# Ledger of designs, part 42: VHH binders against O-phospho-L-seryl-tRNA:Cys-tRNA synthase 1

Target 1, 364 residues: O-phospho-L-seryl-tRNA:Cys-tRNA synthase 1, of Archaeoglobus fulgidus (o30207)
Amino acid sequence: DFINIDPLQTGGKLTEEARQALLEWGDGYSVCDFCTTGRLDEIKTPPIHDFIHNQLPKFLGCDVARVTNGAREAKFAVMHSLAKKDAWVVMDENCHYSSYVAAERAGLNIALVPKTDYPDYAITPENFAQTIEETKKRGEVVLALITYPDGNYGNLPDVKKIAKVCSEYDVPLLVNGAYAIGRMPVSLKEIGADFIVGSGHKSMAASGPIGVMGMKEEWAEIVLRRSEKYKNKEVELLGCTARGATIITLMASFPHVRERIKRWDEEVEKARRFAAEMEKLGIKQLGDNPHNHDLMFFHAEVLYEISKKAKGGRFFLYRELKSRKIHGIKPGLTRYFKLSTYGLSDEEVDYVLNAFKEIIEKYS
Short names: E, the ipSAE of ESMFold2; O, the ipSAE of OpenDDE; V2, 0.75 times the mean of E and O plus 0.25 times the DockQ between their complexes.

## First folded at step 23 (VHH)

Design uu1 (from f2, 18 letters changed; framework vhh_7d4b_2; at its last look DockQ between E and O 0.01; V2 from the best seeds 0.00; counts 0 for: pae E 20.7 > 2, placed apart)
Fold by ESMFold2, look of step 23:
Structure uu1 (fold): chain B 364 residues (1-364), chain A 119 residues (1-119)
Amino acid sequence: as target 1 above (364 residues)
Amino acid sequence: QVQLVESGGGVVQPGRSLRLSCAASGFTFSSYAMGWYRQAPGKQRELVASISSRGSETDYADSVKGRFTISRDNSKNTMYLQMNSLKPEDTAVYYCARYSGSWYGFDYWGQGTQVTVSS
């Protein structure tokens, strides 16, 4: 019985319903057996239309939603639709690499909002405002992006304050919620931003690649513009997006995902307890303090010192955890690592904590 | 409006055959997977057979596998169930249904046709 603490996996485990749906609908384009209009989002059976036009907007707190081939393609669609010659995007330094690459692919100049120093690594509204102001001296800023939370430290920046900053500069804001949507409650309307994206395979218990995209109504004509020749096809989405297994598993898991976000306070409490127990072992949690997400980043000097003398060197921690049926910390990491407690039972959390305690004792 | 109309039911002796038909209207039949359900008195509805929109993939309940054959003619908007080697336990009302997906089941049913296997 393996415990997986990889942040990439803890929110992406398929439900039983999704596994059954995959077996039944997993043949190639089987979802398209029911397509009558040539538009994925108009298929009523399976109820993709209801999912995209009714369920997702309510879940995301937005006016208009679509599914995409991963959050990275959603970010590109927004960026590319807003891109102009010599224009800029402002994004946080804690961003996922695909945000940066999507901006490059869209032909945008990039200004990074600096994070604070060790131990917090935070993105502040102040730094966001300063970066926008300086970048506007260099050219037009067509978009800002904030990662909420980031995939390194699990920090949840003050996204409402950042949205107000962006509004004051007349810059639309994209919220990258790849580790939020499907794990915790989140609402585009409550944040006050313009776009929100999420990862189905990372945080919505779906087989990937699949993402979700939400926006204010006023952006739909730009982001979802239609082909001149193929007037029912949306250009940025290349007409259709996630087809087959990915959309089917996302939809099949969705009722479970809607329910599990209601237990977010329990997940935060669990993460805080885990971090507190790790502190007793000399392993410090970096980033937000108190911590507000299941993804945690640790500075483990004690494990680093052990790695200098242990047989196997820097790979000793991976081997010791694997022998105890714990997966999710990359081979070779000792001094710094991230993990997630999302969806683990209290017994599983205790098992992982005891494993760290036993490993330290074994080498001390 | 979506309409599904079953026909071909009746009373037969064990070992005989019947062919059920389901005429579909009010939607693009060739775009939907279809199925046959049955319900005996006092029992839950049971999926008997299903067929993909193109007819290339079929599935059967274990209790009818090898005896029943589902098929469709998309040019006639009609689905069929060939029932061979009928047994008393096949006695039920048989329903034609339009497939909405396994996690949502079928979204439209016909009124049903009675099949009675007696002796």
Scores: ipSAE 0.000, ipTM 0.106, lowest interface PAE 20.7, mean pLDDT 89
Fold by OpenDDE, look of step 23:
Structure uu1 (fold): chain B 364 residues (1-364), chain A 119 residues (1-119)
Amino acid sequence: as target 1 above (364 residues)
Amino acid sequence: QVQLVESGGGVVQPGRSLRLSCAASGFTFSSYAMGWYRQAPGKQRELVASISSRGSETDYADSVKGRFTISRDNSKNTMYLQMNSLKPEDTAVYYCARYSGSWYGFDYWGQGTQVTVSS
């Protein structure tokens, strides 16, 4: 009954179809009952094969796709498959911690592309190029990663230009689209990337953990190499990935997901409206301006000041929002916080805005 | 204190028009979606029309679609219901209501204004 404005959850709410599917396929190995070849992507009933080999590639704009146990697994699979001794990955400073940890796990050296300063925090193609160039002097760069958008500010870097930069330096590019795929139109081919990953449970209305991975055909032999002993098993996927509720809910929601991304402009407008109203309250939206994503990061000095005096201190905002049946702002946050308006009705947006207004007034 | 005050009701013949007004006070009017309800004698209260906070979206009951128009002027803290081609079946007390979100729904109401359509 709560209004949820947590970016992690707004795109991940199950569709009705997914909820129904969940009841039937809740067992973690429920899909395996239908597996005849030992390969998840080869299961025809339910139509997992069609989904992975036909629907998903088309949706991602890639040649070859797989389903993974989250975007983080997909990123790791790519990084690990491309990793060499003393090799480097170049990734944006706004990268998700899972990107960084994946690189560490893969044994890669990490170079971060610096973000610009307050209030933009942008990742620029120029800084990307410079970082690649500098890093190449230190060793082989086997991969570049761009977060699109980043989960901190909701910034959408110029991924096409970044892809071009990577191409010029002969570095393959992985696009982390955890907050893009399933929310907005995204295409690997249009971007010019080599890899693209998404989050099913974050942005594709599926039960988690589940992710998607897309790549150019030329990378399939490397990333999807098969085991020597188990000839049907893809090594980087540890054989099988999603085998129950996750894959089924992903598939069940997919028709709706394909449809809703067509309404992306409406979501952007919604976010912009929200941000504009927040500005009137003295709460500043940071990052891209105008903003182009439902994920927004706010600087609320007014709330910070209130927190210095309010009962419960920095937790007052969480409590005030909770009492108004609004969820999504982490406890303890007042000065800086992120939220998403994705999927909210106009009425819900207005309600949330009014809540902030009332809270500010209450403590004024 | 939240207040909603309806006006504009009356007795009219079938086919005529009325315009209802709702004056809002005690809250930030522009931050809330609003709606019109009506209740006929012996019947349940029903939603007639709703309008988003900005007025960009409207919804109507099937029974009034094409005949009624909901609008608002946020600068005046007023919502309107233009009722055209009135029918006897439109006879009811009409209520202005505030939508306070998915949790609360319509939770504030005016006292209502009587609309009577009779030959």
Scores: ipSAE 0.005, ipTM 0.217, lowest interface PAE 11.5, mean pLDDT 93
ESMFold2 (binder alone), look of step 23: mean pLDDT 87; pTM 0.879

Design uu2 (from c4, 20 letters changed; framework vhh_7d4b_2; at its last look DockQ between E and O 0.03; V2 from the best seeds 0.00; counts 0 for: pae E 20.2 > 2, placed apart)
Fold by OpenDDE, look of step 23:
Structure uu2 (fold): chain B 364 residues (1-364), chain A 119 residues (1-119)
Amino acid sequence: as target 1 above (364 residues)
Amino acid sequence: QVQLVESGGGVVQPGRSLRLSCAASGFTFSRYAMGWYRQAPGKQRELVASISSRGSETDYADSVKGRFTISRDNSKNTMYLQMNSLKPEDTAVYYCARDSGSWYGFDYWGQGTQVTVSS
């Protein structure tokens, strides 16, 4: 009965088909009952083979795809496979912590592309180029990573230009599309990237953890190399990845996901409308303006001021929203918070806006 | 607050030169690509020239190529447009613009400065 505006969850709500599938395939190794070759991607019934080798590559605009246990696993697999002694990865400062940790785990040195200042926090192709150039003076750059969009501000960097920059410096590019794939149209080939990763449970209406990984053909022999002892197993995927509810719900939701991304413009307009109304309340949307993603980051001085006086302090906003059956703003946040309007009806959007209005009025 | 303020516009005869300036404030100027737009009466706003954040790369509309030069001084938070060999068709309001770095392109604009080329 709650309206959910948590960006982590708005794109991840299971479809009815996925919910039904979940009941049947809830066992963690349920897919393995149908595995005859020891390879997840080779299972024909259910049609996992077709999904991984035909549907997913087309959807991602890539040559070769795999399903992983999350976007973070996919990023790590790529980083680890490309890692060399004293090598560097260049990634945007707005990167998800999992990108950074993956690089550390892979033994890579990390150079961050700086974001611009308040209120934009943008990652520019120029700063990307400069960072690559400077980093190359320090060592070999084996990979660049761009978050598209970032999960902090919902900014959509110019990934095509960034890809060109990377190409000019002969650095492969990984696009972290955890908040893109399954929400909006995205294509590896159109971007000009070498790798692209997504989150099934975040943005593809699947049970988690699950992710997707796409790459150019030329990288398959490296990233998807097979074990010496177990000739059938791909090393970076630790042999097998999603084996039950996760892969089945991903597949079950996939037709719906393919369809909903076609309505992306509507989602963008919805977000922009929301942001505009929030601004009337004295709550400023930061980052890209106009905004181009459902994930939005807000600066709310008015709420911050209220929090200084309100019962419960900084938790008043969470409480007030919860009492109005709105979920998604983390407890304790008032001055800064992010939310998503993805999948909300116009009525729900209005309801949430009215809630903020009422809250402000209540404490004014 | 992001601010872009153009200056240097005026009325000149054909063949003459003008130099426009754009003073930027409210953001780290050196981290953004910038550009000049112009809008003539009854026409759409069009990109005239663009420059990378470091000033190492520039691009020009075909109509002004060879005549106009875009430059910047990051230490002064200022961008310039040197306009040589001006033509009547260059008559327009010229706008300074910031490239957001996002795929949608420019996000902030100045108020514009009028350039009139007439005999």
Scores: ipSAE 0.143, ipTM 0.589, lowest interface PAE 2.1, mean pLDDT 94
Fold by ESMFold2, look of step 23:
Structure uu2 (fold): chain B 364 residues (1-364), chain A 119 residues (1-119)
Amino acid sequence: as target 1 above (364 residues)
Amino acid sequence: QVQLVESGGGVVQPGRSLRLSCAASGFTFSRYAMGWYRQAPGKQRELVASISSRGSETDYADSVKGRFTISRDNSKNTMYLQMNSLKPEDTAVYYCARDSGSWYGFDYWGQGTQVTVSS
């Protein structure tokens, strides 16, 4: 009954199939009842083996795939497996905080590729190249990371050109696709990068924490290295990863998710219409213009000015939207906020737009 | 290393002027919007003025509108606050801040410069 425009929620709503699977299989270690080898990815019933080794590589456009305990653990596994003393990772300034923290946990020095200025906040291939070049003067660059799209503005950088730049410097590239995998078409092979990660609970209609990781075959020996003592166990994954509810809901939702990405152009068109109507209300869409993702970031000076006068102050927008059964913009935000139109009907989009119009009119 | 260093504060009589400067380093200054905040003893910190990355858009607190002017010189990596017709109520520590351009607002701050307006 409520319309939720929180980017975290719009790609992560469970399918009915996933809800039913959760009830049937949701006990904590329930899939392990069927484990004969001691590895999650070898379980044939439920068909985890087929999902990880057949379906997921095709979906990600990669040679080798695994599931992890969230995209953050996938990023850490890649970083840690490549880490060397005093080495560097180069990552975009629009990165998710978990990318930065994963690099710190891996013991890597971090160089941030600067974003461009208001209103675009873009990560350009040129800035990426310059940062790699400058960082190589300080030490070995073992990895680059690009966020595609970022979770701040919804910008989709030119990831193919960035991959070419990284290749020219002999630096492997990790694509953080937490808001792409499961929402839009994306392929590691088409991008030309080395690693790709996605978030099951953000964008693949799964219960969390769960992530997906894909790589070129040449990296498997390094990232998926085996324990000396426990030769069947992959060190970076601590032997096993997602179990029970998280893997089961990911798998149950997957047929739906695989099909929904084919309608991505419709989602982009819908987001652009929303942004254009918001512009008519004096609410500026920041980031890529034209915008290329369902996640949008707005600069709403008109709403900020209202907040100075309204009863409730900076909380007025949250209260006004909630009273109209709209959730997803955090309490206290007025001047800047993000939202997502992913999966909303045209009628729901119109309803949200009319709500903003009515709120502005009420306080004008 | 992002650094913001304020200067130009001091003690001044009511009705006089001061000009604050903020020297920026460790980032591409021309890519970021900037702001001045102030905090008087026992009061909440308040935004005084803000300026877009190119200097074309400015915003002011009502209490200083018409008296204070924010500006920037991107060639010198410096932001300014011209403070005219100073009042005792303007007494505060003034902070230079960088606008992240994100929902979490300003992300880097200077140590502040004291402005005292006393009769």
Scores: ipSAE 0.000, ipTM 0.162, lowest interface PAE 20.2, mean pLDDT 90
ESMFold2 (binder alone), look of step 23: mean pLDDT 88; pTM 0.888

Design uu3 (from uu1 with S31R S100E; framework vhh_7d4b_2; at its last look DockQ between E and O 0.01; V2 from the best seeds 0.00; counts 0 for: pae E 25.1 > 2, placed apart)
Fold by ESMFold2, look of step 23:
Structure uu3 (fold): chain B 364 residues (1-364), chain A 119 residues (1-119)
Amino acid sequence: as target 1 above (364 residues)
Amino acid sequence: QVQLVESGGGVVQPGRSLRLSCAASGFTFSRYAMGWYRQAPGKQRELVASISSRGSETDYADSVKGRFTISRDNSKNTMYLQMNSLKPEDTAVYYCARYEGSWYGFDYWGQGTQVTVSS
């Protein structure tokens, strides 16, 4: 009935298989009924062991994988395991707030790589290099983080060049792929980074909170270090992580997710067509041009000017879209907003475009 | 009983080649990134080259880039440094080093092997 264009929702809708698995396995700690070792990742029935140690590493293009209680907990685990007194993390200015607060929680000093100006807001390898070089004069840089794509503009930075820069400065790189893993093809080994994290509930058709974490094997002893007293428990994961509905839905959706990323080119072309049609309406797409992701950010001066005279003021756009059964742009936004076309049919994309056209015409 | 034993040093003429070896024992070699350091007389130790645990990623000091090649054979628990086009300024004691994790960096060392480049 309703078309949802909220980037938070478009990659996280449960499959029918996940809905059925939830009904079968959704009781509290039900996956733990078959735990013989006290480790989530060693449970063979349901096949969590195979998922974590066989399927995920192949999917992420990494040596070692784990599930976590959301991408934010995975980022903290990496940061905390690498943290030292007075050390620095270098991260892009387009980062998610949870990256910043994870660094604060780990006791790290933070240097932000500046984004370029309007209209691109890009994170460049050159600015990344400059920030690392300058920060090394202030203290040890133990980690870099790049958001790929960012959750504001949907920019996909040149992550391979950024990984090369980080390697040249002997700084490990964490790729925050919360809007990439499960939507588009991505491989840690092809990027050349050290860690990758993803969000099950944003992009892998799972109920949340759940995340995935991948790394080069050389980091496993550090990030997945064991407790001295509880020798089978991994310290950064507080022993076990996603133990119920969240892991079950992630696993049940995974075959679908693995297949849908193969059609990523179609999602990119759909987003580019949407952006081009919005430009014809005077609504400018900010960020990468040509755009390379389903998440898009718009500067809509025409809608702002309408909001000055429309009944309902700044809330007119929300009301007009809701009356046409379109959700995902928050009440009160007119001049700037983001949306996602991920998973929409061509008919649904055309319906949304026509809605914007009709709204502008109504007030012209 | 962790051991790192360097070998392959010697005296050579400028422009010639040497291959250094580091034999590792007492730990799971394939789980550790490794590096080569050198220390010339009166100088501080410097990182010459490093290699990831699987050998997929390498890095080099500017002074040796294009002339030296680091490699490893995890089946033999051995790391190598191929040193081509040697110069007098390459004269140093060369040390094999193990990566001790992000908290300590390259902080476990072998005894070193002397490389002397002279006419």
Scores: ipSAE 0.000, ipTM 0.093, lowest interface PAE 25.1, mean pLDDT 89
Fold by OpenDDE, look of step 23:
Structure uu3 (fold): chain B 364 residues (1-364), chain A 119 residues (1-119)
Amino acid sequence: as target 1 above (364 residues)
Amino acid sequence: QVQLVESGGGVVQPGRSLRLSCAASGFTFSRYAMGWYRQAPGKQRELVASISSRGSETDYADSVKGRFTISRDNSKNTMYLQMNSLKPEDTAVYYCARYEGSWYGFDYWGQGTQVTVSS
């Protein structure tokens, strides 16, 4: 009975269909009972084959798709498959830690595209180009990665221009759409990217961990190469990936997910309204302005000042929100925090806003 | 546990009035927009009316505009549907539902109450 404004969880709440499916398919190898070929993507009943080979590619706007154990696994698979000795990956400074760690694990050198300063924290095509150019002087750049949006500020870089830049430098582009795929319309082909990854449990209303990976046809032979010994197994996926509740809930929610992304403009409007009201309270939304995503990052000096005097110190905000049945802001955060309005009703949005107002008034 | 219990249904002649009630429990009623659905035999369930959490905003299907009034009493955790000038085409099972969010829609349906309008 709580309002959840945690970006990690908004969009990830299971649909009713997924909840029902979860009860039936909760066993970790439940899908394997139906596997006749030893390949997850070849299972016909339940219709995993159709999902992976027909529905998902269409949804992602790609040629070839796979299901992974999270976006992080997908990113790693791509990085690892493209990795060479002394090679480089160029990624935005706003990248998720899993992107960075994946690159490290893959043995890649990492060059970060710098973000702009307060309050925008933007990743620009110009800085992307400059970073690629500079990095190429140091070694071979085998991949570029852009986070769309980033999970810190909810900024949406100009991915089309970035893709063009990458193309000009002959660098393949991976779009990390962990906070995009399943929330908003996004297409690999429209962007002009080579790879796109998403998070099922974050943004596609599925049980986690689960992710999706899309690519152009030309990359399939590389990324989805098969084992020498086990010819039916794809090496980068360690053979089989999601094979229980995760894949089934993903599929169960998918029809709903396809529909809800059509209402993205409403979600953006909701977020903008929220941000505008917060600003009236002296809490500033940082990043893109106007903001174009449900994930928002706030600078709240007023709350920070309160935290200096309030009982419980920096934990006062968490407690105050919890007492009002609002969840999603991490304990200890006051000056800076992120939240999401995704999926909330207008009334819930108002409730949250009023909560902030009341809290501020209480301590004034 | 979230519960919605409808009441007030029955058999009436055309032109008569009924008042449906929905008793809500297991959640903070005042936080949620609510709505009434109906399902006639052989037809899909359709939204009849909706009301904001505070009751300040209402919306109606075109077929019931001017005849039906949705209201709520948050102090009693109850939503109402006043149905006036009932028509045979209003015959259906009426369901109370909670609005969960912009992409969830309505959920936690009650068992429904039968409304029959016949001469």
Scores: ipSAE 0.000, ipTM 0.191, lowest interface PAE 15.9, mean pLDDT 93
ESMFold2 (binder alone), look of step 23: mean pLDDT 86; pTM 0.868

